# Ledger of designs, part 1: VH-VL binders against Rhythmically expressed gene 2 protein (Reg-2)

Every score and structure here is a prediction.

Target 1, 260 residues: Rhythmically expressed gene 2 protein (Reg-2), of Drosophila melanogaster (Fruit fly) (q94915)
Amino acid sequence: MRSLSRFRLITFDVTNTLLQFRTTPGKQYGEIGALFGARCDNNELAKNFKANWYKMNRDYPNFGRDTNPQMEWQQWWRKLIAGTFAESGAAIPDEKLHNFSNHLIELYKTSICWQPCNGSVELLQQLRKELKPEKCKLGVIANFDPRLPTLLQNTKLDQYLDFAINSYEVQAEKPDPQIFQKAMEKSGLKNLKPEECLHIGDGPTTDYLAAKELGWHSALVHEKSYAYLVKKYGEDIDRDHVFPSLYDFHKKISDGAVVW
Unless a header shows other numbers, all headers, positions and changes below count from the first letter of the chain; Kabat numbers aren't used for antibody chains.
F, E and O stand for the ipSAE by ESMFold2-Fast, ESMFold2 and OpenDDE, each averaged over both directions (binder to target, target to binder). V2 = 0.75 x the mean of E and O + 0.25 x the DockQ between their complexes.
Where letters were taken out, [cut] stands.
Atom coordinates printed by the task and the answers are left out, and those that the model quotes come from them; centres of patches stay.

## First folded at step 2 (VH-VL; from b10 with heavy chain N62S A64S)

Design b10s
Fold by OpenDDE, look of step 2:
Structure b10s (fold): chain C 260 residues (1-260), chain A 123 residues (1-123), chain B 108 residues (1-108)
Amino acid sequence: as target 1 above (260 residues)
Amino acid sequence: QVTLKESGPTLVKPTQTLTLTCSFSGFSLDTSGVGIGWIRQPPGKALEWLAHIYWDDDKRYSPSLKSRLTISKDTSKNQVVLTMTNMDPVDTATYYCARVQTYDSSGYFLDYWGQGTLVTVSS
Amino acid sequence: EIVLTQSPGTLSLSPGERATLSCTASQSVSSRYLHWYQQKPGKAPKLLIYYASSLQSGVPSRFSGSGSGTDYTLTISSLQPEDFATYYCQQYGSSPFTFGQGTKLEIK
């Protein structure tokens, strides 16, 4: 992993980078919905979850933080949950919505809903073993609500990380340069330069291109082929920095196959 | 391949209503995160946003023109219709429809445009 | 509304030169909401840069975007003959979704 020794700051995205859902939100919502008497088709829930995710991000960006007036992030999720079930034919009664939504909100900050992505824990463990904290900081940069610290703790990923930045608290979402700047500041490293930073994520625009445009090094962890990615997002994506998983990234790094 | 095309009258009399249709292919308005927008450009002037309609039938209008604008979609026909009432010579412009797109649940932009149609308002 | 002011109004340069176009917003706009378009005479606008700095697929690498807050820049590293056109910045953060007045890049 000598190729990583040049970096003083390495940051990761969370969703579909370090952690992934154990089951789809549709299935998870279906399971919990059943407990509350709201039975829906899991595929319908999944479809409507996705739709409401887009809707909510359109209308109330950054989990409500960027809304005027500001929407609380709990209310943001409550609205998403309510819409998802309503559109799935099982509207949650108003008198139950608060408790129901709170249950889901609390559940998704636990390891019940999340699991490590392939190779994430092993990579972090190896990085901490090889890289001294005083020379290289490991952090998280995520478009996430305030539950991020608790989630990282509950999944035991916090032990490898020096800091975690969520977009809600810093009031900036990726790809906004401000959230990356906040990460640099949070690192506490003096005279840190962009070229000394590496960001690893699954978002072609929010992670990879965003970091690259700031002068950071960037690695994209994505299931799609390079050909697909280039066709959709352009030729600024470097084939040598696209990996199917963190496991593959780790392997290539260990083999000295990655050039920055 | 994504394509959009504007159709409608090219000449409208003052006080009349303009109806434009955007026909598109290569994508569907059933896809979450997709929309259609209308933009106009008077001759030799800058671009002006008019309205958007999204996959979920959410509609957005220019505040200054809201009272005159109506946007609707027919997903089955891959068409979006814009109506503008009480047309005036000042409304003479090239009218464009464009696809509204987002990546990674971030902001929206206009990634594909029709060729535009010149609408002249004259008595 | 957010007013986007582009400068200069007209930029006269020769092929091979570097072009720098400015877009200033009347209030802060997140980079995720700032975009650049190219328009040639008699043609529809074409998306060049989205999210302030992301290059649209098919756009040459000589184009780049940067900036944050109220100040954004479009740069063409080495002008080609086909690059002479009018360029517009646009914000999609607040309604109405406004455009700049445009910068006309003409051949010297």
Scores: ipSAE 0.858, ipTM 0.932, lowest interface PAE 0.6, mean pLDDT 95
Fold by ESMFold2, look of step 5:
Structure b10s (fold): chain C 260 residues (1-260), chain A 123 residues (1-123), chain B 108 residues (1-108)
Amino acid sequence: as target 1 above (260 residues)
Amino acid sequence: QVTLKESGPTLVKPTQTLTLTCSFSGFSLDTSGVGIGWIRQPPGKALEWLAHIYWDDDKRYSPSLKSRLTISKDTSKNQVVLTMTNMDPVDTATYYCARVQTYDSSGYFLDYWGQGTLVTVSS
Amino acid sequence: EIVLTQSPGTLSLSPGERATLSCTASQSVSSRYLHWYQQKPGKAPKLLIYYASSLQSGVPSRFSGSGSGTDYTLTISSLQPEDFATYYCQQYGSSPFTFGQGTKLEIK
């Protein structure tokens, strides 16, 4: 872990970095829908979940926090769920929508719906063992609703982390510099410099480039090839800081193969 | 290869209705996160956003021009049509169509533009 | 309505010099909605920077963007002859979606 000794703050994204869905929303929504009598094809649910994800993020950014008037994040999810099922052939009756959506919202706080990404637990365990909180803070920066602390607790990742920032609560989301600044403040570290900070995430623009533009160091964990990423997101992506998974990142760090 | 091209009349008389067509290739307007916007630029002046239409048929219009504008799409033809009523000499401008795109489902930008068509309102 | 005010209106510089172009919003704009475009005479605008600081594919690394809230900056570290153009900032977060009035970067 010598490559990481220069860092006083290391932060992680959550979705597709530390945690991932156990099954697709299409399959998970389909199973819950069947239980509540709203039977839809899983492929239609997956397609319409994606469509409604785009619509909600366009019309009510940051889970409704950054709109005028503000939408509560539970209403944000209720609207997404209602649209997903209605467009898939089985609308949820108005009188049942609150309870149905709340059931899904509660499930997605848990390890029923989430699992660790490849290598995430092992890396966090090693970092907590070797980097004590007084020397290096470990945190989360996520574009996420207020379920984030409960999710980290229910998936047992909270024990390895000093703090978690969710975009809804702080009214700032990646790639906005403000959310990274909030994380530096939350760390409590005196005289913390950007170059002493490392951010690790799967978003080429929201994680990697955003942190790099602030003078942080960053690592991109992504399934696509370096060639694909550079073609789409530009040459600011450093080949030596792109990894297929946290497992590969951990291995390279352990081998001393990463230079910042 | 993403391309867009504006077509329609280059000269209209005051009070007439302008109809412009944006024809595009290299992408589909059925793709989530994609749209077409219309922007105009009077000679020697700044850019002005007019309207856009998204893949889900959501439409937005400049409030100052809303009563005069209509936007529609024909996804099967890869076309978007803008209609602007009651043209006036002050509406003389180059009219551009452009692709609306997003990488995070929320922040949108205009990544590819047509070459523009100059529309002169005179007589 | 969010007004974007660009400064200066015209910037006269020589090749090799550093250019700094400002865009000030009348209200706070999230970085994800702030973009920069380059326009050469007789040509359509070209996307240069999206999300305030991310370079569009194919844009040279001498271009950079920064800022948040109400104050945004486009920087060109070493001007090339092809960089002399008009630059527009744009916010695409709150309707009506607006452009700044432009900064013309011209050869001194």
Scores: ipSAE 0.675, ipTM 0.857, lowest interface PAE 1.5, mean pLDDT 91

## First folded at step 4 (VH-VL; from b10s with light chain L55R)

Design s56
Fold by ESMFold2, look of step 6:
Structure s56 (fold): chain C 260 residues (1-260), chain A 123 residues (1-123), chain B 108 residues (1-108)
Amino acid sequence: as target 1 above (260 residues)
Amino acid sequence: QVTLKESGPTLVKPTQTLTLTCSFSGFSLDTSGVGIGWIRQPPGKALEWLAHIYWDDDKRYSPSLKSRLTISKDTSKNQVVLTMTNMDPVDTATYYCARVQTYDSSGYFLDYWGQGTLVTVSS
Amino acid sequence: EIVLTQSPGTLSLSPGERATLSCTASQSVSSRYLHWYQQKPGKAPKLLIYYASSRQSGVPSRFSGSGSGTDYTLTISSLQPEDFATYYCQQYGSSPFTFGQGTKLEIK
C-alpha cells in the first residue's frame, strides 16, 4: 500500500464499484412479479427498467429529494416499479402496488440481490489492516437512497468503513462538488486538503472527473477499455488511473505500480 | 459521425406558420436519455431555447412561446419537426436544432448542433 | 425563471493572456445543469464544458470550468487566436431553460 500513503481520505462509490447486483433487475423483477401475478418477459422488464430509470432521474432527481414538493424515496421507487411493469404488459393495480413495491425495496437492501464486486472485499480488508482510522479514513460516497447503511451492514462491508454518505440524505448528488465536500466534513479530519483525498468509482463523469476537478485524486474502475473511455469522455482520463476491476487496482497498488 | 441539419423556408410572411425539420444521423432518438432541442438566435443577439423532445416523447416548451410552438418526432425518418405559428418580424433569427444528451440520466446538455438556418420574417 | 448574468459583456485581450469569464445565476443551479458553449461568428455554437467543469471531447486543456451554486467561471489559461469568440453559459435544470447573454472575447 506504498502508493496510498499520501492519502488521509479514501472514498468509494458503491454500485458497480464495491457491490453489484447478483442478477439483472429484469430477472429479479420477473421472479417477484410472478409471485404476485404480474408476469412479464424478463427482457422487456430489463428494457423498461432502464427506460424508467432515465425518466425518474429526469423528472424526480435524487430519488425525489430534489423535487418540489419533495417525494419520499419509497414513492420514487414505487413509481419506477409501476411504470416498469405497466410498460412491460402487466400493470400492477394501485391497491397492490404499495405491498409489491415494498417487497422489492426490502429485498434490494439484502445480500439476496447484491454481491461484492471482484476484489472489493480483499482490498477493503487490506486497507483496514494497513491504514487504520487514525491514519486514513475510508468512506462511501454514493448517489443512493437511505437504504445505504443497511445495505452495507447486510453485505458485511460496513466493518471496513468509517462513514457512508448517500445523496438523498445530504440533498446533493455526484457530480455536484457539495457531496464531496460533505464527505470531507464527515471524515472529521482537520486541515484536510483535496490533494490528500482519493475517490474510487465506476462513473467516468460522476466519480472520476468530478473528483479530479475538485483537486482530489481519482481512480476509475470500469469494464470498458481506456481507448473507449477517452474517446467518449475526453483526454482528462489518465491512462495510469483506469483499472478493469478493484482486483486489478489492488494488485497494482500492492506492486507499487501506481503513482499519484 | 453525429450530424444534424435544419431545413425549411428562409422567408416567411407575418402571421404565417413556420415549419422547420431537423434531420439527423449517427444516433437514434429511441435511445434512453437522448432528445432533440430547438434554439434560436436573432441577428447579433443571444441564444434562446425554444423547445425539446425526448426519446420517450416527453415535450417541453419555452413558456413565453408555448402557445405558438409544437414539436414532434418521426423516429423512422430520423426527423424532428418544429412548428411556430403567427410569425412576426421579431422572430427573425437563425434557428438551430441540437442533440440533447445525458451521462447521468438527470443532467442534460446540447452536445451536437446543426449549422442553423436563417429565417427572415418580413412583408 | 433563472437568469444567468455573464460578466463582462465584452473582454478585450491579447493572445497568450488568461481570460476569466463569469456566469452568475439568480438562484442556485446544480453543477450538473450548468454548461458552457463557444460560438464563432457565422458558426453554430459548440459545447465546451458540461456539468460546470467537464471538458467535452476534443476541447483543449486550456479551457476549464469551475463553480457551484450561483457562481460559475470559465477560464482560458493562455489565449490562442482561435479562442476569440462569444461564450455562453446555460442552465438546463429549471424551465425555462436559459442561456446567459454572452461574453464576447475580442482581440485587443
Scores: ipSAE 0.730, ipTM 0.882, lowest interface PAE 1.4, mean pLDDT 92
Fold by OpenDDE, look of step 6:
Structure s56 (fold): chain C 260 residues (1-260), chain A 123 residues (1-123), chain B 108 residues (1-108)
Amino acid sequence: as target 1 above (260 residues)
Amino acid sequence: QVTLKESGPTLVKPTQTLTLTCSFSGFSLDTSGVGIGWIRQPPGKALEWLAHIYWDDDKRYSPSLKSRLTISKDTSKNQVVLTMTNMDPVDTATYYCARVQTYDSSGYFLDYWGQGTLVTVSS
Amino acid sequence: EIVLTQSPGTLSLSPGERATLSCTASQSVSSRYLHWYQQKPGKAPKLLIYYASSRQSGVPSRFSGSGSGTDYTLTISSLQPEDFATYYCQQYGSSPFTFGQGTKLEIK
């Protein structure tokens, strides 16, 4: 992994980069809903979860942090959950909503809901082996609520990371340059330059283009083809820096096939 | 291929109601994260946002024109309708509909536009 | 409302020259809410830059966007004949979702 020796800071996104859901939110919600007497079709739950995700991000950005007045992140999820089930034909009674939503909120802090992405653990292990902390910091930059540290601990990814930045606490959401700046500061590295930083994520705009436009190096982990990505998001995506998985990224880095 | 097209009267009398239809293809308004917006441009002047409607039927209006505007969608027909009441010669403009889009659940922008339709308000 | 002020109102340049267009917001706007559009005479606006610095598909590399907070810039590194048009910045963060008054880029 000689090509990575030039970097002093390497950061990762979390969702669909380091960690992914073991099951779809629709299925997970369906299982928990059944325990609480709210039975729904899993496909409907999945559909409505996605819709409410977009709705909530639209109306209450950054899990409510960017809302005026500010919405608590627990309330943000409660509203999302309530909407998801209501639209799926199984509205949760108000008297039960708090307990029900809290159960889901807590559940998603655990490894029950999350699993490592293909190659994530192996890559982090290898990076820690080859890159000394005094020379290169490993961190996380995620649009995430305050549960991020606990999640990283519960999934045992925290052992490889020097820090983790979530958008809620830093009050900046990707692609806002402020969250990347906060990561640079959190690294504690003196005289760190953007060109000494590498960000790896699955978001074409929030991760890859965001980092690249700040002068960082960037790798995109995405299942879609390069042709698809360029067509949709623009020609600034470099073919050589798109990978189907962190496993593939790791292999190509190890083979010396990646040029920055 | 994404396309949008505005249709409606090109001449309206003062105090009358303008009804414009945006017909689109190449995408569905059932897709989360998608919407249709209306923008107008008086001759030789800047662009002005009027209203838009999201996939979930959430509607947003220009505060200054809210009392005069109504936006609705027919997803099955791939159409969005904008009505504007009490038209005045000052409302003479080219009216555009455009797709409202977002990437990675971030901000929204207008990525595809119709050709626009000139609406003249005159007695 | 957030007022976007573009400068200059008119920019007269020759092909091959560098163009720098400014957009200043009356209050801070996140980069994810700031966009640039190109409009040619008699045509509809076209999305040029989204999220302050991301080029829309099909937009040539000579176009670039930068900035943060209240100050944003659109740059054309080497003007081509087809680049002479009116450019608008827009914010989509707070209602009403306002446009700048536009900068007309004309051939000298």
Scores: ipSAE 0.924, ipTM 0.954, lowest interface PAE 0.5, mean pLDDT 96

## First folded at step 6 (VH-VL; from s56 with heavy chain S32Y)

Design d1
Fold by OpenDDE, look of step 7:
Structure d1 (fold): chain C 260 residues (1-260), chain A 123 residues (1-123), chain B 108 residues (1-108)
Amino acid sequence: as target 1 above (260 residues)
Amino acid sequence: QVTLKESGPTLVKPTQTLTLTCSFSGFSLDTYGVGIGWIRQPPGKALEWLAHIYWDDDKRYSPSLKSRLTISKDTSKNQVVLTMTNMDPVDTATYYCARVQTYDSSGYFLDYWGQGTLVTVSS
Amino acid sequence: EIVLTQSPGTLSLSPGERATLSCTASQSVSSRYLHWYQQKPGKAPKLLIYYASSRQSGVPSRFSGSGSGTDYTLTISSLQPEDFATYYCQQYGSSPFTFGQGTKLEIK
């Protein structure tokens, strides 16, 4: 992984980069819902979860942090959960909603709901083996709520990371340059330059383009073809920096096939 | 290919109601994160956002014009309709419809526009 | 409402020159909500830059966007004849979703 020796800071997104859901939120919600007497079709839950995800991010961005007045992140999720079930024909009674939503909120802090993405753990292990913390910091930059540190701990990814930044506490979401700047600061590295930083994520705009436009190097982990990505998001996506998985990224790096 | 087209009267009398239809193709208003917005531009002047409607039928209006505006969608016909009441000569403008788009659940922008239709308000 | 002020009002340059257009917001706007549009006479606006710095598909590399907070910039590194148009910045973060008054880029 000689090509990575030029970097002093390497950061990762979390969702669908380092970690992914073991099951879809719809299925997971369905299972838990059944325990609480809220039974409905898992496909409907999945559909409505996605819908409510868009609605909540639209109306209450950054898990409520950027809302005026501010919404607590727990309330944000509670509202999303309530909407998801209500729209699925299984509205949660108000008297049960708090306990029900809290159960889900807590559950998603654990490894029960999350698993490492293909190649994520192996890559982090290798990076820590080859890159000493004194020379290169490994961190996380995620649009995430305050549960991020606990999740990283519960999934044992924290042992490889020097820091983790979540958008809620920083009060800025990717692609806002402020969250990337905060990561640079959190690294503690003196005289760190953007060109010494690498960000790896699955978001074409929030991760890849965001980092690149700040002068960072960037790698996009995405299942779609290069042609699709360029057509949709623009020509600033470099074919050589798009990978189907972190496993593939790791292989390419190891083989010396990646030029920055 | 994404296309949008505005249709409606090009001449309206003062105090009358303007009804414009945006017909679009190449995408569906059932797609998460997608919407249709209306923007107008008086001759030789800047752009002004009027209203938009999202896939989930959520509607947003310019606060200053809210009392005069109504937006609705017919997803099955790929159409969005904007009505504006009590038209005045000052409302003379080219009216555009545009697709409201978001990436990675981030901000929204207008990525595709219709050609616009000039609406003149005159006695 | 958030007022976007663009400067200069008119910019006269020659082909091959660098153009720098400014957009200043009356209050802080996240980059995810700031966009640039190009409009030629008699035509509809065209999206150039979304999320302050991301080029729309099909937009030439000579166009770039930068900035944060209250100050945003559109840069055209080397002007081409087809680039002479009016440019608008827009914020889509807070209602009403306002446009700047525009900068007219004209040929010197």
Scores: ipSAE 0.924, ipTM 0.955, lowest interface PAE 0.5, mean pLDDT 96
Fold by ESMFold2, look of step 6:
Structure d1 (fold): chain C 260 residues (1-260), chain A 123 residues (1-123), chain B 108 residues (1-108)
Amino acid sequence: as target 1 above (260 residues)
Amino acid sequence: QVTLKESGPTLVKPTQTLTLTCSFSGFSLDTYGVGIGWIRQPPGKALEWLAHIYWDDDKRYSPSLKSRLTISKDTSKNQVVLTMTNMDPVDTATYYCARVQTYDSSGYFLDYWGQGTLVTVSS
Amino acid sequence: EIVLTQSPGTLSLSPGERATLSCTASQSVSSRYLHWYQQKPGKAPKLLIYYASSRQSGVPSRFSGSGSGTDYTLTISSLQPEDFATYYCQQYGSSPFTFGQGTKLEIK
């Protein structure tokens, strides 16, 4: 990984970068709902999960951490789950809601619900092999609740990583520069310069542009075309640092085709 | 192509009710994370946020004006209506509607604005 | 209520010069709620920067935004004739959602 040797810190997003859902929330919620007697159409569950994701992030940002009064992140998810099923035609009875939601919360910290994204394991393996740990730290920066370390352990990604920052615990979320600064502090590296940091993620604004504004280098992994991304998010997206997947990123790094 | 246009009376008398309509095209209020906001600007002065309505019919009003404001949407007509009661000469301003947008479901901004309509309140 | 104080109120500069516009919040504002708008006389405001530092599509690279917490800055690295306008910062996180009073950038 010669193209990456200049970096002392490389950080990754998690969702849709290192890990992705094995199946849609509609399917997964539907299966668990059926087991608990709350039968809903999977397509309605998928639609209403997305609707409630938007409502919860609007009304209770950062999984409830950044609201007054603060909401506990488990209560945040419980509210999202309850709304998703109620809007889909089968409200969960109040006496079952706590146990039902806890079951889903626990399931989503495991490899039952998550799998590696294309090329993520292979890239991390190669990085740990070729970039000496005392010279380059590998970490995670994620807008995520406190399940993150357990999720990384249960999906066996923790073995390749030096640290993980979740937005709930640090009370800062991407694109806020503070979460990136906290990652630099967590790395423990002395005299770390922004240009020695690389952030890799799927969010055009939350990952790519946010890191770039701080003087970090960044790479965007995204299924949409470069033309689509520039049209929507602007010309600050560098065509040479956009990749369809971590597999493609890894291949281009190996070919020496990426210049920072 | 996203467009918004304000319509309504340009002259009202004190105590009258102002009704403004925002007609828009190129997007739907059924889209997750989308909304319409109303902002006014008195001549030569700063912008003041009044109200907004989201795709899920959630509504927010400026606290100092809440008793005077009502916002509603008609998704089938691509329209949002703002009503402001008990107009006073200090309410003379250009009134804008704008699209509320988000890229991360949490942080919202006003990415497209109508041209505005000047409303004068005088006897 | 979060008050946004912009400095200076008026800034007189020539084309080619660098402009630095300040926006100070009375309490901390997450950068995802802090935005900048440009307004020319007789025209509607136009979104320039969202999330404190992200340029809206079509905005030239000479515009940049930075900051966090209570202190935010808009910089125009080399002024063009079309950049002479009034600039507003806005917070959209805590009701009432507020704008700064504006900085008017004038030709010297």
Scores: ipSAE 0.788, ipTM 0.900, lowest interface PAE 1.2, mean pLDDT 92

